VH-VL binders against Stromal cell-derived factor 2-like protein (SDF2). Designs and how they scored, part 7

Target 1, 181 residues: Stromal cell-derived factor 2-like protein (SDF2), of Arabidopsis thaliana (Mouse-ear cress) (q93ze8)
Amino acid sequence: VEITYGSAIKLMHEKTKFRLHSHDVPYGSGSGQQSVTGFPGVVDSNSYWIVKPVPGTTEKQGDAVKSGATIRLQHMKTRKWLHSHLHASPISGNLEVSCFGDDTNSDTGDHWKLIIEGSGKTWKQDQRVRLQHIDTSGYLHSHDKKYQRIAGGQQEVCGIREKKADNIWLAAEGVYLPLNE
Short names: E, the ipSAE of ESMFold2; O, the ipSAE of ESMFold2 at other seeds; V2, 0.75 times the mean of E and O plus 0.25 times the DockQ between their complexes.

## First folded at step 1 (VH-VL)

Design g4 (framework fv_gimsilumab; at its last look DockQ between E and O 0.03; V2 from the best seeds 0.00; counts 0 for: pae E 13.9 > 2, placed apart)
Fold by ESMFold2-Fast, scan of step 1:
Structure g4 (fold): chain C 181 residues (1-181), chain A 120 residues (1-120), chain B 107 residues (1-107)
Amino acid sequence: as target 1 above (181 residues)
Amino acid sequence: EVQLVESGGGLVQPGGSLRLSCAASGFTFSSYWMHWLRQVPGKGPVWVSRISSEGSSTTYADSVRGRFTISRDNANNTLFLQMNSLRADDTALYFCARDIYGSGSYEDYWGQGTPVTVSS
Amino acid sequence: EIVLTQSPVTLSVSPGERVTLSCRASQSVGSNLAWYQQKLGQGPRLLIYGASTRATDIPARFSGSGSETEFTLTISSLQSEDFAVYYCQQYNYWPLTFGQGTKLEIK
């Protein structure tokens, strides 16, 4: 199944099986922006992300997402954008990943390059991908490091500048918008 | 001693092109992210572009996206900025600067700058 | 983009004086703030990063403090070579942004 612009997806970290998650809890350090974590359960209303193009492009709702496309991921419940910047993540000291803005406020820190593993031309469900933050070059990353204080056992999500096995994500569950003809 | 030396600036007409170079020495160039910044006399620096240590990722300021291309040649320790469709408001002193790989993105060493004037 | 406002714009001082330069951010940048010194005909020189950490070979008379939106650079006893323009820079958000500068000039 094609992942199209407008689809709401859950991103599963391949190695840990945790889903990319956010909620209305800010980081207690760094940017003070809304935190992003890995959540172990499949049933989680806070793990849906809407696939959006960068503003000013010709991409429209229902179009396939091409390999190498620059995209934005909007947290469905809070309307904020998956975001990164040059701040240290709370546990590992890597690049902080947060949620920023709203439906009308977005900046270049919300831009991620979709990198499809292998020879695939468009993004498909269960396909192995990396998301590389445009401004920092950090790959969306997670690991077995858990928050004890700010997220109660949820895993750290951060950006790292090295390609590793722990940068692989899959679009797992979702409400998939049909492909345009 | 870390050194960065910019070159390639000059006078060019609107719509023209220039290619800036930055020669790096005194450190392992391939291990560092690099920036281009510009400065109008009497004003603060403005960030233009950056490139990852391996050259696989690049980022541009909104004002130059689609017109400027950052690249690097790690074998020859050289950073480049290809500037196309130049405008009068691109007139500035252009600096290259080193960013520490894997840490915060402050620029620990800068060059002396190369002047670019876009005028008819 | 984050706006950094420096004050004063120009400060006239004598050697030996203690000077304090301010930088205010339009929103929190944590501790991800650097200070640079720029002399005429030269590129900027890194003085402080992480709001308060001195860069290598920077004299002890330079110190930084502050967090979030309010930052200061202090020169405890101004030397003749310290007359220059000083810029703050945030590296918490893209794009990277600098203040407009504070010029230290001889009284």
Scores: ipSAE 0.005, ipTM 0.479, lowest interface PAE 13.8, mean pLDDT 86
Fold by ESMFold2, look of step 10:
Structure g4 (fold): chain C 181 residues (1-181), chain A 120 residues (1-120), chain B 107 residues (1-107)
Amino acid sequence: as target 1 above (181 residues)
Amino acid sequence: EVQLVESGGGLVQPGGSLRLSCAASGFTFSSYWMHWLRQVPGKGPVWVSRISSEGSSTTYADSVRGRFTISRDNANNTLFLQMNSLRADDTALYFCARDIYGSGSYEDYWGQGTPVTVSS
Amino acid sequence: EIVLTQSPVTLSVSPGERVTLSCRASQSVGSNLAWYQQKLGQGPRLLIYGASTRATDIPARFSGSGSETEFTLTISSLQSEDFAVYYCQQYNYWPLTFGQGTKLEIK
C-alpha cells in the first residue's frame, strides 16, 4: 500500500525489528528534549508517526510521498515532531534524535529527506527507505545498543552521517490513508 | 503535577484475595510503563510487577508469579493488581510507581502506598 | 540477585553538616544506581539516577558518585527537611533491588 500524507505509521528498523517510539519523557542529557527510542513490541500506541509535508508546500492529505521528498513525522500521541540536532546521543555519542515542538511550533530541525532504496518512485509499505535529516545530514539510525535503564531493552535511536545497513527502515503497521487520484 | 493514588488495601485472611487500584493524573498515563512495589516497615522496597504502556507485556517477581496479576485501564488512567492466594508474607505497604523509559529501570514517581495485612 | 548494603544504618547529625551515605553492591552494577529519599507516611522520592545525575527539581546539595560496586550520596550543608530514610537501588540486573536504608536523624 502507498504511504500518503496524513497516514499514521510505525517505522520498523529493518535489522533489529524494533519500532520507532517516543513518549513524554525527556533525555537526561544532551538537549533535554523528548526521548526517541526503538521499542521491541509490535502493539504500542507510542510508535505511531503521522506523515506530514513541510509547511508552505502544495502537498495535501492523501497525496503520495515521492522519492526525495522532504517530510516531517509527527508523534501521534504527543504531537511533537521527529527532530535532530548536534547534541550527542546518550549511548553512542552520535547525533541526538528527539521529539520537539507541537502542532503550531515546527522548525527545520524537523525536516527529513525520504530516500527510497532501489527504483521505487513513491513510498510504499514494507519498502526499504532511509530518512536523512536536512540540517545535520544524519541518517535516522538504530542498533542493538540498548538503554540499561529502560525496561524491555529499548534501543538507542540516533543520527549517523554514513550510509549503513542500520539506517534502513520499513513502514510496517499503520492506518494508510487512501491515495488521491 | 504527577500524582499516583493507591487504594483497595485492607485486612485479608490467608488464601484470600484483594484488588488494588492506582489512580494516575498529571501525565499521559498510556505512555508509561508502570510498576507495583511493596515495603515492609523498616525495610527497603521490593519490586513486585511491571506492565508495558499498552498492557501487552507483564513481568512478575518469582514470589508472586501465578498468584498476582497486573493490569491497566488506559481509558480511565488506572493501574490494578489482582492479588490471589494471599499469604502472611505478602503483608506490606503496596506502591504503584511510574517508569521513565519502560521496565527494567528506576521509578521516578511513586504513590503514597496502600497497606495490605494478611493474617488469620 | 544483587544485594545492596548501605552504611551506616543510622546517622545522627546536625543541620549545616556535610553527610556522606554509602551503598555497596554484591557485584558490579556499572553506573545503573539510583538514590531515593523517603519521609514518614510518603512514597520514595527519586534523587539521583545513573549514579551521579540529579533528578528533576532536586537541589544541588544532593550529589552522587561511584561506579561498579561502591557508591556514595553526599548532602552538602544539610537542611532540616533532609532528615529521612535514604535507599539505593540498582537497575543493572533483574530483578530490581534496593538497599536496606540509611536513616538520617537529627542529633
Scores: ipSAE 0.000, ipTM 0.470, lowest interface PAE 13.9, mean pLDDT 87
Fold by ESMFold2 at other seeds, look of step 10:
Structure g4 (fold): chain C 181 residues (1-181), chain A 120 residues (1-120), chain B 107 residues (1-107)
Amino acid sequence: as target 1 above (181 residues)
Amino acid sequence: EVQLVESGGGLVQPGGSLRLSCAASGFTFSSYWMHWLRQVPGKGPVWVSRISSEGSSTTYADSVRGRFTISRDNANNTLFLQMNSLRADDTALYFCARDIYGSGSYEDYWGQGTPVTVSS
Amino acid sequence: EIVLTQSPVTLSVSPGERVTLSCRASQSVGSNLAWYQQKLGQGPRLLIYGASTRATDIPARFSGSGSETEFTLTISSLQSEDFAVYYCQQYNYWPLTFGQGTKLEIK
């Protein structure tokens, strides 16, 4: 199934099977922005992310997402954008990944380059991809380091500049908008 | 009360070495990321280095990478900066600073600084 | 590197006045901006982080605003202890960078 702009998807961390998750709880450290974590369960309403183009480009709802495209990911429930910056992540001290902004406020810290592993030209469900943050060059990353209290059982999501197996993600469950002609 | 006290500054010739210490008190040192920064009088601070709470992750400004080493001793609540191959443009007042909750990005408490002068 | 330009460089004001200090970033830093106060012979003191959030024990007369490239620090009623140099700092990109400072002087 082709991932199109406007689709609402879960992003599964390939190695741990945790889904990218956020909710209206700020980090107690770093930016103080809305936290982003890996969630262990498949059933989770806070793991949906809407694929959006960067403002000022020609891509529109229903268009396929090409390899190498710069995109934004909007958290469906809170409407904030997947974001990164130079803040240190709470557990490992890598690049912090957060949610920030709203429907009308987005900046370059919300921009991610889609990198498709293998020879694919457009993004499809269950395809191995990386998301590289434009401003920091960090890859969206997760690992088996878990929060023990406030977000118990959830794992750290961060950015790292090194290309590693732990920055592979798959579009898993979701509502996929039909492909335009 | 959070206190940070730098020491070990002094006069050194170019190419020399110096080790700065920062004594921490009034907080759980092992829970916090720490920074070194420096400041030439009349100018804004310049970030130098950062170390994670457990000491496993370090980051350096390009101007000091390979010459300076940040480290910490959590048992004795002490932060260190080993400065090798010193240059005249390393002359500054050096501060240690506490990072809030492992952010690694901004500093909620700073020491008073220890002066380092590198000159022939 | 992100350049932060503060204006004015020096501002002469009297106690009780409302003061607004500016910081402009060479490219967007989102809301990842902090403000510090530094008095002569002392280390900097954190005032504001996240562009608008006051740090612990900072008086309510200090407030921050702005986003992206343009930020302000406002002191609503200047007190005698507020005469100092003020710095902005961005933490959206490595390396961390500071502005050149704005010095508040007593008129």
Scores: ipSAE 0.006, ipTM 0.476, lowest interface PAE 13.0, mean pLDDT 87
ESMFold2 (binder alone), look of step 10: mean pLDDT 92; pTM 0.942

Design g5 (framework fv_gimsilumab; at its last look DockQ between E and O 0.52; V2 from the best seeds 0.00; counts 0 for: pae E 10.6 > 2)
Fold by ESMFold2 at other seeds, look of step 10:
Structure g5 (fold): chain C 181 residues (1-181), chain A 118 residues (1-118), chain B 107 residues (1-107)
Amino acid sequence: as target 1 above (181 residues)
Amino acid sequence: EVQLVESGGGLVQPGGSLRLSCAASGFTFSSYAMHWLRQVPGKGPVWVSRINSDGSSTTYADSVRGRFTISRDNANNTLFLQMNSLRADDTALYFCARDLEYYYMDVWGQGTPVTVSS
Amino acid sequence: EIVLTQSPVTLSVSPGERVTLSCRASQSVSSDLAWYQQKLGQGPRLLIYGASTRATDIPARFSGSGSETEFTLTISSLQSEDFAVYYCQQYNNWPFTFGQGTKLEIK
């Protein structure tokens, strides 16, 4: 299944199977912006992200997302954009990944380059991809470092400039809009 | 032993001010965000304010914004709530609480009573 | 803000019995729900978080279930120390909110 602009998807971290998650709870350190974590459960209404183009481009709803495209990811429930910057992440001290803005306010800190592993031309479900933040060059990354030692805790999500196995993500569950032809 | 002990409550006239303190022990205070909550007897707790671990970000309930100031002294393991322009509906038992994973409060104090009455 | 409605307001039961307390949310809160016990003159005590995970040192007779908008706390065999007021709390969205409480009284 093709990932198109306007699709609402869950992004699963390949190694841990946790889904990219956010809710209207700010970080206690760093920027104080809305927190972004890895969530252990499959059933989670806060794991949906809407694929959006960068403003001022010609891409429209239903267009395929090409390898190398710059995109934005909007958290469906809170309407804030997946964001990164030079603040330190809470556990590892890597690049903080947060949610920022709203339906009408977005900046370049919300821009991510889609990198498809392998030879694919367009983004498809269950395909191995990386998301590289434009401003910081950090790859969206997660690891088995949970907030505290409580079983079933959520994982840290951060940015790391090195390519590693832990920055591979898959588009898993979602509502996929039909491809324009 | 993880403990939170509130103090500084009392009887105050409307329009007056109070400063609440919360002494923390048994954990690394500077690593945790902290909350103030309040509770009218017979009712559920109501969230009042939150401060992140280094004090750089604060958040307030709409009912207290502009009147209350949360702060912390990480060197002395103390959380504060400065309450100004107090009103009768600020009357409650005030708790400090430790934030666990930015989601819920795993440690609470015993509370300090605040009564705003003429 | 997300409103949590607990029922019943008061429940009279005998020791040794099984009790089920309800919490309904005005919007989906996923599994971001905690339960607290509060005894007279004390601060709340965390029992359950994540809808179903027991906090440290909480006895196995306490269990939680539910998701989205409907949640339940069950006490499988009441002990004399379990008579208290119980609150649910959501942490899905700011501000965090609490239910109005269920008072568990000895019958």
Scores: ipSAE 0.007, ipTM 0.548, lowest interface PAE 10.6, mean pLDDT 87
Fold by ESMFold2-Fast, scan of step 1:
Structure g5 (fold): chain C 181 residues (1-181), chain A 118 residues (1-118), chain B 107 residues (1-107)
Amino acid sequence: as target 1 above (181 residues)
Amino acid sequence: EVQLVESGGGLVQPGGSLRLSCAASGFTFSSYAMHWLRQVPGKGPVWVSRINSDGSSTTYADSVRGRFTISRDNANNTLFLQMNSLRADDTALYFCARDLEYYYMDVWGQGTPVTVSS
Amino acid sequence: EIVLTQSPVTLSVSPGERVTLSCRASQSVSSDLAWYQQKLGQGPRLLIYGASTRATDIPARFSGSGSETEFTLTISSLQSEDFAVYYCQQYNNWPFTFGQGTKLEIK
């Protein structure tokens, strides 16, 4: 299934099977912005991300997302953008990944390059991808490092500049908008 | 219930060494990053070192880098600070503290005094 | 390193009074600011983190506010057990730094 602009998706970390998650709780360190973690359960209303274009482009709802496109991911429940910057992540000290802004406030720290592994031309469900942050060059990353004091063991999500197996994500569950003709 | 107990402080000559220990109880020690901090009477605390939950990452204040080594033994719920080449300005009360995921400290010990003098 | 400056250095007050303590950062620390209470012979006790969130089991009379470079800790009705030294701490940038403290003493 094609992932089109406007689709709401869950991103699953390939190695750990945890879903990219956020909720209205700020980091206590670094930026103080809304935290982003890996969640072990499949049934989680806080794991939906809306695929959006960069402001100023003319991409339409329902258009396919091309390999190498610069996109934004908006957390559906809180309306904030998946974001990164030059702050340290809490457990590993890698690049912090957070949520920032709202429906009217977005900056270049919300811009991610979609990198499709292999020869795919457009983003499809269950396809192996990396998301590389434009400003820092960090890849969206997770690992088997869990936050303390969180029941169920949520994992750290961060950015790292090296390509590793732990940078691979799949678009798993979602509400997929039909592809435009 | 949650407790941190420091030990190993004492009087030492300049150039000497001390190893501080911090015994943790009442929580899952292996799940928390830990800090060492020091405080001179009448002044605020000064951060010295941090170690993450599995011991794979350590960070040091510039003033102690190369002389101090932070380590942990998760099997025995113990945090350590090996202090070498001690100087008079290392004299302070040394605290261990639990990192509540985000570099602020929710639980501290009572401290162990270190005095470096001739 | 980021320098935190607390004011006043010492404040003489009576029980029941409302007190406000200030902490100013030399650079923006966003909301990454904690407040601690320290009594003689004890390690610091966490009161507030994230500039405004009360830590577990901290009385409602303690509140924090501010962002960026200007922060305040307010005690709405001072109790006898509140006479102590109060420190702010930033955790926005390494190395993590503390203010010099504000001492609350009996008038």
Scores: ipSAE 0.006, ipTM 0.482, lowest interface PAE 11.1, mean pLDDT 86
Fold by ESMFold2, look of step 10:
Structure g5 (fold): chain C 181 residues (1-181), chain A 118 residues (1-118), chain B 107 residues (1-107)
Amino acid sequence: as target 1 above (181 residues)
Amino acid sequence: EVQLVESGGGLVQPGGSLRLSCAASGFTFSSYAMHWLRQVPGKGPVWVSRINSDGSSTTYADSVRGRFTISRDNANNTLFLQMNSLRADDTALYFCARDLEYYYMDVWGQGTPVTVSS
Amino acid sequence: EIVLTQSPVTLSVSPGERVTLSCRASQSVSSDLAWYQQKLGQGPRLLIYGASTRATDIPARFSGSGSETEFTLTISSLQSEDFAVYYCQQYNNWPFTFGQGTKLEIK
């Protein structure tokens, strides 16, 4: 199944099987922006992300997402954008990944390059991909480093500039909008 | 021993100002976000304001936005709340609290009373 | 904002009894719920976070359970030092809110 702009998807970390998760709880350190974590359960309404193009491009709802495209990911429940910057992540001190903005406010810190592993030309469900943050060059990353006193065993999500096995993600469950082309 | 000690409360007329202080000891103050909360007798605490660990981000309850300013001095382990344009419904016991791992507070002071009355 | 409703408002009990306190949220807070104890003239003391995780140095007689909208604090064998007011607090969604409290008093 093709991932299209407008699809609402869960992003599963390949190595740990945790899904990218957020809710309206700011980090206690760093930027103070809305926290982003890895969630251990499959059933979780806070793990849906809407695939959106960067403003000012010609891509529209239902278009396939090409390898190398710059995209935004909007958290479905809170409407904030997956974001990164130079603040340190809480556990590992890597690049902080957060949610920022709203339906009408977005900046270049919300822009991610889709990198498809292998020879695929468009993004498909269960395909191995990386998301590289445009401004910092950090890859969306997670690891077996859990918050010990924050909600129930959730994992740190951060950015690192090195390409590693721990920055591979799969589009898993979701509502996939039909391909226009 | 981790401690927070509030001071600076008192009686003030409506429209007046007060500055609350919170002295921190027994931990690395600059590594923690901090909160101010307030409580009227017989009711639960109400969140007032938060400042992140380096002071670069501040947040306020709508009822105090524009009137209260949270700040911190990490060199001297002190948290502050500047309260201007005080109103009768600001009357409460004011606590500072340490943020433990994202928005629940593990250490609280004993509070400093603020009474706003003409 | 998320409203937390605690019940009962006051509970009169004897030492040694098992006590169960309830907290209901107006919308789901997942497991982002903390419990605090407050004695007269003191600031709150964190007992439980993450709905069920006991904070540092909290006796084993305190336990928490629940998720989403319904939460419970249980004291398995009440000690004389446990008479206090108990508050729940959600940290799922900004702004963070507290319940109105349950006063636990000696019968």
Scores: ipSAE 0.007, ipTM 0.518, lowest interface PAE 10.6, mean pLDDT 88
ESMFold2 (binder alone), look of step 10: mean pLDDT 94; pTM 0.949

